# Ledger of designs, part 7: VH-VL binders against Protein TIC 22, chloroplastic (TIC22)

Target 1, 202 residues: Protein TIC 22, chloroplastic (TIC22), of Pisum sativum (Garden pea) (Lathyrus oleraceus) (q9zst9)
Amino acid sequence: ATLTPNHVAKSLAGTSVYTVSNSDNEFVLMSDAEGAKSIGLLCFRQEDAEAFLAQVRSRKKEFRGGAKVVPITLDQVYMLKVEGIAFRFLPDPVQIKNALELRAANRGSFDGVPVFQSDLLVVKKKNKRYCPVYFSKEDLEYELSKVSRSSKGVGVSQHIMVGSFEDVLKKMELSEKSSGWEDLVFIPPGKKHSQHMQEVIA

## First folded at step 20 (VH-VL)

Design j3 (from y1 with heavy chain R98H)
Fold by ESMFold2, last read:
Structure j3 (fold): chain C 202 residues (1-202), chain A 120 residues (1-120), chain B 107 residues (1-107)
Amino acid sequence: as target 1 above (202 residues)
Amino acid sequence: EVQLVQSGAEVKKPGESLKISCKGSGYDFTKYWLGWVRQMPGKGLDWIGIIYPGDSETTYSPSFQGQVTMSVDKSITTAYLQWNSLKASDTAMYYCAHLSEFDFYGMDVWGQGTLVTVSS
Amino acid sequence: DIQMTQSPSSLSASVGDRVTITCRASQGIGTWLAWYQQKPEKAPKSLIYYAYSLQSGVPSRFSGSGSGTDFTLTISSLQPEDFATYYCQQYNSWPYTFGQGTKLEIK
């Protein structure tokens, strides 16, 4: 009775990431940091995948023709992960900087893909509650500035919590229905939650 | 796991030849690029070049093109850096470095360095 | 060639201090920036790759950030073993180039 993989995948709809494929339409794989397994790299910014493509072509002759950047949606990535394919996300470096700034002063590095949420922002559609989770701190700040004029600037940031996308997914996978975790919807960079909810929640 | 062990220090005079070595172990030597880096006394780091042991493809930094020769011997998993005629300005510490797959993790393993001293 | 400029050239600090070192590239390098630590008579040790990722075995008190042309290495609470020279290095475009180094000394 835990949340199904299809439910988790649906919460991820609309967000694209980018990877490099070879001429046979297979993901270009590399060793993980520990050297234990092969992983595909998934960039949140297309420009980062283009830069990685350049490195791939520079280092291996077999990729100099036919290798390319391809988009893939997070819901598709999630389903491939459930089916056993390993990936590593490369977040937008601006969001890493945002995460480091929101962490307590005595913390060092941030691990994982930053996601941002505020308890001041809960959305109701079709008699259901949705808790939007943002990949972009700036998009969340914009939405919060519309809720209260007194929460602008530094005050807006005080209402923002940062977490790891990977941790949130793990908790969603372990949660039962009616636990509150089924209410999450991830908001793609550059979208308003209202527009996104209209497009994916019907 | 990956290890790079370099040959010992050298004291030479200008005009002499020299070949220093970097032995790799703990990985498939033929499947990863290997780089050479120079550090002049009290100075920063300069890339010399990179070599792919699988087919001996090389890429040199422009200022080192024609000044040194990189090569490999796959049978003993060893890379070489060679001068035909040393100059006093070649006095430096020389490092080899393992380049990770597609360079993504950077130069993750370095040799211990070979000090080359060239003086008259 | 892409020039890498570090600031400051040297820095004096005490154990427990928070330290920040910056690195600027003469043109955009995306996130292809590494940080190395070098102690006297030792080879450089990789700390950070891809601008913000910790190399294996590096303590979490180290962090990196930045993209494009401006990058930062931060040590959140200095330890005695952190006194060394630090180099940034771009690996976006050949030839790969290093910054001139930042020497971190005990106060």
Scores: ipSAE 0.766, ipTM 0.886, lowest interface PAE 1.1, mean pLDDT 87
Fold by ESMFold2, fold request of step 21:
Structure j3 (fold): chain C 202 residues (1-202), chain A 120 residues (1-120), chain B 107 residues (1-107)
Amino acid sequence: as target 1 above (202 residues)
Amino acid sequence: EVQLVQSGAEVKKPGESLKISCKGSGYDFTKYWLGWVRQMPGKGLDWIGIIYPGDSETTYSPSFQGQVTMSVDKSITTAYLQWNSLKASDTAMYYCAHLSEFDFYGMDVWGQGTLVTVSS
Amino acid sequence: DIQMTQSPSSLSASVGDRVTITCRASQGIGTWLAWYQQKPEKAPKSLIYYAYSLQSGVPSRFSGSGSGTDFTLTISSLQPEDFATYYCQQYNSWPYTFGQGTKLEIK
């Protein structure tokens, strides 16, 4: 059997993103780049959502009286997506730069929300293996420096793979149980994997 | 598809009046801000101002306050940039630009430009 | 007004080269920065919005990065059609302002 939406959502628990809502607590929606559908914007940094709120207020009078930034967790976003709601993520620009630099080493390009992983970092808890996937390259580098003496200094980034959050989610949705994709857990920026996994794994 | 089509080139003398136009099509003209940008010969780009056709709200950059007038006629989906008395220093290329929703996608569509030449 | 300073003011490069143009804001603008390409006697064309997002129809050899005050436009493998002047523009705070431009010549 394939992984359920609830299992995928659970892997995303604990990570917040930020969007703008109107005075009626409805998401502020806009046309996508092609003009084909309405989308909500989801910022990984609160400051980016605050900046977007300022633009919303400056451009349409109806939002000047009550629009605000609200948090929403990625597991909640995922369940809304399953219900057919369209969103666009706005990543942390530092992580975009990190992704471009990693792909430039192989003359590759990058698109999407960066996530970072290393095959050198696998966590065992309650007789299960977990593969942490980071939204912050710096957090992963820190954890690698604690685990492997060979990863100290310059060599740490050589063991880091970058991917698109959107691609990883799609692959998880298509995967069977025991395929290895059920082992993934996403680590919020600024958290250690052990702290996060203690909070989200029963 | 958003399109902006500007009026043709103008050759004028100092002291004459001028009104150039920018016709929008392929979108709801009243729901998006429209801007005007100047490019003097061999120089970079300067924002003149932005106008919201829905209610004609305008915001000018400080350098252009009182120098030009922006207006719209939403019945024919057309924006205007107007001078009462042209100066030689008004010689430039003038662009209109579509501001995307909440400016998020930036100035995504530009008109082809109107060259204004002011000389004796 | 927020002043935008581009570097270099001009450069020459060969087809296939990796080209980098920088833009510095006089104060923080978050990610509200766009890049435009302008060819002689043509209107500017939008390349990048929101510092790092590629505008529709723009080839993937173009990329943008940065936040705050320092921003970069990169062309990973220069093509003959990339001859143009490139402008950055902040759209964080009114009045919106452009950099002075970077003229890219292909050898």
Scores: ipSAE 0.735, ipTM 0.876, lowest interface PAE 1.3, mean pLDDT 88
Fold by OpenDDE, last read:
Structure j3 (fold): chain C 202 residues (1-202), chain A 120 residues (1-120), chain B 107 residues (1-107)
Amino acid sequence: as target 1 above (202 residues)
Amino acid sequence: EVQLVQSGAEVKKPGESLKISCKGSGYDFTKYWLGWVRQMPGKGLDWIGIIYPGDSETTYSPSFQGQVTMSVDKSITTAYLQWNSLKASDTAMYYCAHLSEFDFYGMDVWGQGTLVTVSS
Amino acid sequence: DIQMTQSPSSLSASVGDRVTITCRASQGIGTWLAWYQQKPEKAPKSLIYYAYSLQSGVPSRFSGSGSGTDFTLTISSLQPEDFATYYCQQYNSWPYTFGQGTKLEIK
């Protein structure tokens, strides 16, 4: 059996993103890049959502009044996705830079929201394995500094894996139980690892 | 797919009037902003202004305010840029560009350009 | 108006080279930055939007990064068809403004 939507949603708990809603508290939607479907934009930074709001107000008169930035958690977003609402995430551009630096020099662009992880940060508790996945490279590095005496730099980077949040979610959805994908826990930016893990495991 | 087709090259004298066109196709012409960009010979790109075909709302660059007029004919999905009295300094390539929804995808589609030559 | 400054104004490179072009805004524009490619007697072509997103149909060797005031366009391995003039453009605040351009020539 594959992972349930509820399990995936639980792994995303605690992370907030931001979007723009209209006067009726509905998501402002736009066409995707291919013009095939309507999508909602979800920003990892509130300031990016604010900038988007400004554009929405500027370009469409119907949004000049009543539109606002609203927060929503990733677990809620995921459940909406399961219900058929499509979204595009707008990552922190700093994390895009971090992801590109970690990639081979010739890989080109990075698609999606970068997520970072390290085998050195895997936790085992009560015969259960937990693999923390970070939205912030800096947060991951901070945790690595606690478990390793090695200074920040090239040496630490060797223990950091980077991937796309969207790809990770897809793999989770298609994975079987006991495959290891159920062990992933997404760490909210700026949140203490120990605190979040306690909340998730409890 | 979104396409913009501009009118042909123009050769004019100073003082003459001119109206060039940009025809949109492959999308709802009335729901997306359209922009005009000038490129003088051997130079960079300068925004002239943007127009919303749905209600003909216009926003001009300060440098071009009062110098040109943007308009649209929705019935034939065509945008226009016009001069009442051309100057030699108006010699340039003029591009129309499609502004994506909320400009999020940038100016994703451009016309092929209209060369305007103004000389005595 | 927001001024966009590109660097360098021109550069020569060979096929296979890694090329980097930078663009600086006079004030913060978030990620509302686009990159365009223009070949002689042709209209500009959109390459990158929202600072780091690759436009559909554009080869993956192109990449963009940056936010706020400093932005970078990178071509990982230059191809013969990549020799052209490149422009950055901010569309955060009207009037939208372009950089002065970077001419990429064959060495």
Scores: ipSAE 0.894, ipTM 0.949, lowest interface PAE 0.5, mean pLDDT 94
Fold by OpenDDE, fold request of step 21:
Structure j3 (fold): chain C 202 residues (1-202), chain A 120 residues (1-120), chain B 107 residues (1-107)
Amino acid sequence: as target 1 above (202 residues)
Amino acid sequence: EVQLVQSGAEVKKPGESLKISCKGSGYDFTKYWLGWVRQMPGKGLDWIGIIYPGDSETTYSPSFQGQVTMSVDKSITTAYLQWNSLKASDTAMYYCAHLSEFDFYGMDVWGQGTLVTVSS
Amino acid sequence: DIQMTQSPSSLSASVGDRVTITCRASQGIGTWLAWYQQKPEKAPKSLIYYAYSLQSGVPSRFSGSGSGTDFTLTISSLQPEDFATYYCQQYNSWPYTFGQGTKLEIK
């Protein structure tokens, strides 16, 4: 049996992203030139959403009034996705840079939202394994500094794995129970590891 | 697929008028901004302006304000760039480009360019 | 107006090399930056939009990064077809402005 949507959603709990809505609290959608696709934007930074709102206001008259930036949690977003709503995530550009630096020099571009993890931060409680996944490399490094003498540089980087959030979600959706993918817990940016993990384990 | 096809090369004299064209296809011409860019021989790229074909709203670069006129004919999905009186300094390649909403208003598709030569 | 300054103005490299081009904005533009490639006698081609998003059909060896005022275009392993002039462009604020260009030549 594969992971349930509810299980995946729970792993995403607590992380906030930002989108733009109109005066009727509907998502502002972007369409491709052919009109085949319509997608909402989700920003990991509020400032990026604000910038997006400003651009939309300047280019689309219908949004010059009443549009606003609104927060939404990733678990809620995921449930909307399950219901058929399409979104594109706009990651923190700092994390894109971090991801590019961690990857092999020959891989080139990074697609999607970077997520970071380390085997050194795996937690085992009550015979259950928890694998924290971070949206911020800096947050991960901060936690690593608590368990290791080295918190920066090449020595730390070798213990950091980077992947795409979108790819991770796909793999979770396709995974079987007891495969290890059910152990993933996404850590909200800026939130303390201990606090979030305690909430998840409780 | 979005395509932009521009009119052919022009050879003109100073003082003459000129209107070059950019025909869009493969998308709803009226719902996306179109940009015009100038490239003088051996030089970089200069923004001329942007136009929204749906209502013909225009925004010009300060350097080109009053020097050229952007317009559209929606019935044939064609944008125009016009000079009333050409100068030798108008000699350049002129590009039109589609601004993609899906790609956050980047210029994703360009016309092949129209070379305008103005000489006595 | 926002001034865009590219560095270097020109560089020589060999096939297989890692190449980096930088673009600096005179003021903060967020991630509203695009990169274009132009070959002689051809129209510019879009490479990157929104600072780090790869345009459809562009090889993955191209990558973009940065935000605010400092941006970078990287070619991980230079191919023969990559020798061209590259331009950055901000579209955060009107008037939109281009960098002066970077000519990438064969060493």
Scores: ipSAE 0.873, ipTM 0.937, lowest interface PAE 0.6, mean pLDDT 94

Design j3 (from y1 with heavy chain R98H)
Fold by OpenDDE, look of step 20:
Structure j3 (fold): chain C 202 residues (1-202), chain A 120 residues (1-120), chain B 107 residues (1-107)
Amino acid sequence: as target 1 above (202 residues)
Amino acid sequence: EVQLVQSGAEVKKPGESLKISCKGSGYDFTKYWLGWVRQMPGKGLDWIGIIYPGDSETTYSPSFQGQVTMSVDKSITTAYLQWNSLKASDTAMYYCAHLSEFDFYGMDVWGQGTLVTVSS
Amino acid sequence: DIQMTQSPSSLSASVGDRVTITCRASQGIGTWLAWYQQKPEKAPKSLIYYAYSLQSGVPSRFSGSGSGTDFTLTISSLQPEDFATYYCQQYNSWPYTFGQGTKLEIK
């Protein structure tokens, strides 16, 4: 059996993103690049959502009044899954830069929201394995510094794996139980690893 | 598929009037902003302005304000850029560009350009 | 108006080279930055939007990064068809403004 939506949602708990809503508290939607789908934007940074809000107000008069930035958690977004609406995540550009640097030798571009992980940060509790996945490279590095004597740079980078959030979610959804994908826990940016892990494990 | 097709090259004299066109297809012409860009020979790109075909709202670049006029004919999904009196300095390639919704994707589709030559 | 400054104005490179073009905005523009490619006697083609997102159909060897005032376009391995003029453009605030362009020539 594959992972349940509730399980996936639980792994996303605690991470906030920001979107733009209209006066009726509905997502402001935009067309995809091909004009085939409606897209809701979810920003990992509030300032990006605010910038988007400004643009929305500028280009469409109907949104000049009542549109606002609204916070929403990833688990809520994941469970919402509205038919006909696709969500696009807008990552922190700093993390894009980080991801590109890590992949510089192998790939030119990075698609999606970067997530970072390290085998060195795997936690075992009560015979259960937990693999933290970070939205912030800096957060991951901070945790690595606690377990490794390696200095910042090449030595630390070799222990960091980077992937896209979207790909990880897809793999989780398609994964079977006991495959290891159920062990993933997404760490909210800026949140202490230990605190979040305790909350998730509890 | 969004497409923009511009009118053919123009050769004019100073003082003459001119109206070039940009026809949109493959999308709801009235729901997206359309921009005009000038490129003088061997030079870079300059924004002229943007127009919303739905209500003909216009925003001009300060340097082009009063120098050109943007308009649209929604019935034939065509945008226009016009001069009342051409100058030699108006010699340039003129591009129309589709602005994606909320400009998120930038100027994602461009016309092929209209070359305007103004000479005595 | 927001001024966009590209560097370098021109550069020569060989096929297979890693190429980097930078663009600096006179004020913060967030990630409302696009990169365009223009070949001689052709219309500009959109490459990157929102600073780091590739336009549909654009090869993965192209990448964009940056936010605020400093932005970078990178071509990881230059191909023959990549020799062209590249422009950055901010669409954070009207009037939208272009960089002066970077001409990438074959060495």
Scores: ipSAE 0.845, ipTM 0.930, lowest interface PAE 0.6, mean pLDDT 93
Fold by OpenDDE, last read:
Structure j3 (fold): chain C 202 residues (1-202), chain A 120 residues (1-120), chain B 107 residues (1-107)
Amino acid sequence: as target 1 above (202 residues)
Amino acid sequence: EVQLVQSGAEVKKPGESLKISCKGSGYDFTKYWLGWVRQMPGKGLDWIGIIYPGDSETTYSPSFQGQVTMSVDKSITTAYLQWNSLKASDTAMYYCAHLSEFDFYGMDVWGQGTLVTVSS
Amino acid sequence: DIQMTQSPSSLSASVGDRVTITCRASQGIGTWLAWYQQKPEKAPKSLIYYAYSLQSGVPSRFSGSGSGTDFTLTISSLQPEDFATYYCQQYNSWPYTFGQGTKLEIK
């Protein structure tokens, strides 16, 4: 059996993103890049959502009043996605840069929200395996510094894997139990691993 | 797909009036902003202004305020850029551009351009 | 108005080269930055939007990065069809403004 939506959602707990809602507290939707469907924008930075809000107000009169930035957690977002609402994530551009730098020689564009992980940060507690996945390379590096003094530079980069959040989610959804994908835990930006893990395990 | 087709090249004299057009197709013309951009010969790109065909709201670049007039005819999904009195300095390529929703995707589609030549 | 300073103004490169073009905004524009490609006697073509997102149909060899005031367009491996003039544009604040352009020529 594949991972349940609840399990995937749980792995996303604690991470907040920001979107724009209208006066009726509904997500402001826009056409996707292909013009095929409506999507909501989810920003990893509040300032990006605020910038988007300003643009929304500027371009459509109907949103000049009542529209606002609202926070929402990724687990909630995921459940909405499961229910059929489509979203596009707007990552921290700093992390895009980090991802591009970590990519192999054939460096092209990076699509999606970068996530970072390292096998060195895999933990086992109470006979359970946990694989932390970070939205921030800096957060991962900080954690690596706790286990090794060589937490920065090219050497450390060799132990950092980068992928797309969207791809990871897709793989999780398609994965079977006991495949290892159930062990992933997404670490909220700016949150210490130990603190988050305590909350997740509790 | 979104398409913008502009009117043909114009050759005018100083003092003459001119109205060039940009016809949109493949999308709801009234729901997306449309912009005009000037490119003088061998030069870069300058925004003239943007117009919302739904209600004809306009926003001009300060440099072009009062110099040109943007308008639309929704019935034929056509936008217009007009001069009341052309100057030689108006000689340029003029592009219309489709502004994506909330401009998020940028100016994703452009017209082929209208060359305007003003000479005595 | 927000001034966009593009660098370099011109660049000569060979097929297969890695090419980098930079754009600096006079003030913070977040990621509301687009890159356009223009070939002679043709209209600009949208290349990248929101600083790092590829427009539909754009080859993956193109990439954009940056936020705030400093932005970069990178072509990982230059192809013959990539020789053109490139423009950055901010659309964070009206009036929208373009960089002066970078002409990419064949070496």
Scores: ipSAE 0.889, ipTM 0.948, lowest interface PAE 0.5, mean pLDDT 94
Fold by OpenDDE, fold request of step 21:
Formats: sequence, structure tokens, C-alpha cells
Structure j3 (fold): chain C 202 residues (1-202), chain A 120 residues (1-120), chain B 107 residues (1-107)
Amino acid sequence: as target 1 above (202 residues)
Amino acid sequence: EVQLVQSGAEVKKPGESLKISCKGSGYDFTKYWLGWVRQMPGKGLDWIGIIYPGDSETTYSPSFQGQVTMSVDKSITTAYLQWNSLKASDTAMYYCAHLSEFDFYGMDVWGQGTLVTVSS
Amino acid sequence: DIQMTQSPSSLSASVGDRVTITCRASQGIGTWLAWYQQKPEKAPKSLIYYAYSLQSGVPSRFSGSGSGTDFTLTISSLQPEDFATYYCQQYNSWPYTFGQGTKLEIK
């Protein structure tokens, strides 16, 4: 059996993103890149959502009044996704840069929201394995500095794996129980690992 | 698929009027902004302005304000750029461009360009 | 108006080379930056939008990064068809403005 939506949602708890809503508190939707479907934009930075709001107001008169930036948590977003609402995430551009730097020099572009993880940060509590996945490379590095003599640079980078949030999520959804994918826990940006893990385990 | 097809090359004399066209297809013409860009020979790109075909709202770049007029005919999904009195300095390639929704995807589709030559 | 400054204005490179073009905005534009490719006697083609997003159909060897005022376009391994002029453009605030362009020539 695959992971349940509730399990996946739980792994995403605590991470906030930002979107634009209209006067009726509905998501402002736009066409996807292919023009095939409507999508909502979810920003990892509030300032990016604010910039988007400005564009929404400038380009469509119907949104000039009442549109606003609203926060929403990833677990909530995921449940909406399960219900059929499509979203595109707009990651922190700093993390895009970090992801690109960690990849091979000739790989090219990065698609999606970067997530970072390290086997060195896997924890076992109460006979259960937890694999933290970070939205911030800096947060990951900070945690690695606690378990390793190296805090930054190549020495630390070799222990960092980078992927896209979207890909990881998809793999989780398709994974079987006891495959290890159920052990993933997404760490909110700026959140202390120990605190978040404690909250998740509790 | 969004497509923009522009009118053919123009050869004009100073003082003459001119109206070039850009026909949109493959999308709802009235729901997306359309822009005009000038490229002088061997030079870079300069925004002229943008127009919303739905209500003909226009926004010109300061340098082109009062120099040209943008308009649309929604019935034939065509945008126009016109001069009342051409100058030699108007010699350039003119592009129309589709502005994606909220401009998020940038100017994702361009016309093939209309070459305007103004000479005595 | 927001001024966009590209560097270099021109460069020569060989097939297979890694090429980087930079664009600087006179003020913060967030990630509302696009990159275009223009070949002789052709219209500009959109490559990158929103600073780092690859336009549909564009090869993955192209990548964009940056935010605020400093942006980069990178071609990881230059191909013969990549020799062209590249432009950055801010669309954060009107009037939208282009960089002066970077001509990428074959060495």
C-alpha cells in the first residue's frame, strides 16, 4: 500500500507559503506554461507574493480591489492538491542558486523547489527512522555543523543531496509502505531541526 | 498555440502616415496584453508600449508617448501601431509581442517583425 | 526608468564551452527578469522567465539565476545553434527595459 494523503500532509506540516487571493478569498489562478490548466502560484517568500500581487492588480482591473497576499501551510496546500487544485511553487531564488551550485557544472537549469537532505542527519527515535528534508541549504548546513567538524564548503557539500520538492513528493505518493519514503520530514525554513522533529514525533 | 503575424515591410517617405498590424491567433485576443517593441538597425530593443485589447487600455513608454498610437480591432484580433507623420529616425524593425498572463511568463511569443524604412 | 546593464557586450566561445552572461538592474526587480535569444533577421525568442524558469522547448543547458539586481544566464555546454545575441529584460515595472545585449560569437 502507498502512503496515505494524510501521512504525506503530516510530513509537510509547519511550512508556510504565500499566495494571492481575490476579494472573495479565492486563489487567483492563472494559466500554466502550456496553457492547459489553471494553476495557483505559491511563493516561499512573502515578497515574491507581494510582487505577484502588484502584477495582478496592474494587469487585470478586476483584481485591483480586494486582492491580497495570504499565507497557507504546505499541508493545507497538499490537501487542496489532492482535491484537484493545481499549483506552481515559486521557490526562494537563493535556494535555486544553492541547488545549481551543488549540481554538476554542466547540468543546466533547476526545475522546481529545491530540497536538501543528508544521510548524516537521519535520526532514530522510538525505533522509528526520520529523514529530515530541508527547504534551506543553510539550515541543513547549520545542522550538519553540529554533527561534523565541517560547517561549510566542499567538505559539507559532499554530504548534501539536492532534489526537487515536486519530485520528492511524487515519489512519496507512489511509494510503498516500509520503503523508507514514509520517513521523510520536511523542515520549514528557519525552523530549528530539533524543535520541529520533536513536534513531529510527539 | 499563440501566434502573432505582422504585416509586411513598409517603405515610406518622411511626412507620410503609416499603420502596421499584428494579428493574433490561437488564444483569446481580448484577455492578454500585447506589446510593441522597436529595434533600430543594428541596435537593441526598445519598448514602445502595451495595449489591452479587451478595453483598449494603453500604456506607452515615455519616449514614445505622443509619437505613435496603438489600437486594436477585436473583431479581427488585430493590433495596430500607427504614425501620423513618419521621420527618417523611425526606420526600424517593429515587433509585436504577446504578454503572458500577469506577464509572469514574460513576453513568450513574438511576431516576426515589420521592417519600416523611411527615406527621402 | 530601470536601467539594465549586460556584461559582456560581446564574447567569443567554442562549442562545448560554458558561457555566462550577467545582467544588472539599476534597482531591485525581484525575479521579474527574462532572457531572450535573437538570431540575425529573426525575432527575439524567450529563453528564461522569472529569472530562473526555463521557457517551454528551451534546452536544459540554459539556466538562469539571480534576484534583486544581479542576474546570470548560463549555457552549460555551448552548441552551434546558440551563437546569437542575448538580451535581458526587466518586467517588474513600466516601462519595461532591455539590456543592451550580448553578442555571442564563435571563436
Scores: ipSAE 0.894, ipTM 0.950, lowest interface PAE 0.5, mean pLDDT 94
Fold by ESMFold2, fold request of step 21:
Structure j3 (fold): chain C 202 residues (1-202), chain A 120 residues (1-120), chain B 107 residues (1-107)
Amino acid sequence: as target 1 above (202 residues)
Amino acid sequence: EVQLVQSGAEVKKPGESLKISCKGSGYDFTKYWLGWVRQMPGKGLDWIGIIYPGDSETTYSPSFQGQVTMSVDKSITTAYLQWNSLKASDTAMYYCAHLSEFDFYGMDVWGQGTLVTVSS
Amino acid sequence: DIQMTQSPSSLSASVGDRVTITCRASQGIGTWLAWYQQKPEKAPKSLIYYAYSLQSGVPSRFSGSGSGTDFTLTISSLQPEDFATYYCQQYNSWPYTFGQGTKLEIK
């Protein structure tokens, strides 16, 4: 009785990423680094997708005049991924920097999309417990400042854990009901968790 | 796997012509941009230009425009860098490099380099 | 043309040290920044692409970060084979341009 794909997708509601489509509204795909498969690039920042669009237009003439940046929600991306289409996320570079700063100095590179959480933040609504997971460390820090005396000032980062979005999704897919992994909800960048919880729990 | 093999070292006098080569293998030569980079002795790296073998479209760095000519022969998957009249200041190591799709992975494969020495 | 300025021009460090090299662009380049390693009389080797992504086969002790105009390359625990000159390069706008290089000497 593992969590269904629709349950996992629902935990992702409200977060948009950006990709490039051609004039026929098909995603622009490229070969991965090994040339083994076609992948779509999904940017967490629209400006990064716009920059990629410029490269697409510059390097292949057939994309001039028709290619554009389009949004797609993470729940839609997740459902396409379970259908077998391959994607690569391009995270917000600020969040990569945040992730590197939170890791031990001798660990080196960070792989994947950073996500942030704190054991100090648990949201109770409709008699259920939810553990918010943030794509923005800054948004998590803001929420911590409202609920924890020890998180004021320089000590706020001591309560923040960083992980990989891809690893979290994999663990959710392998988990059974009542494991605690069903309690996760992902918080879009720039959105207050209380507002988001109101929208997705209703 | 992508491989770029360059022609051997050259010793020339000012005013002579020269054509050096870069042979690509392990990929569709016509579908990726190929670039040329100069490194003068003891100095950093300068872009010369890029060429798309599919239609021979070229883009040169401004300081190299009119100084060299890039070309390709698709039938033998080979790119060329050519001077009509060498100068002593052309003495350098010259690299070719494979540009990844949409440049996303950058210049992922480099040739071994061709040393060009121009002296009387 | 976008000018790329590296700092420092050279440095010495011991095996096991954490090393950082910075690169500043004269105008915004988003994340279109690469790092190369070049050993004497060898072709450059790609280390980092897209500001923060590790090229295939590169050890995880290397990392990159930054966007816009300010970028860093970090080697978390220096190894003897890391002696080299390191170059940043923007590939946002033609002509693509390199930094002047940073020579890393192992004590």
Scores: ipSAE 0.769, ipTM 0.889, lowest interface PAE 1.1, mean pLDDT 87

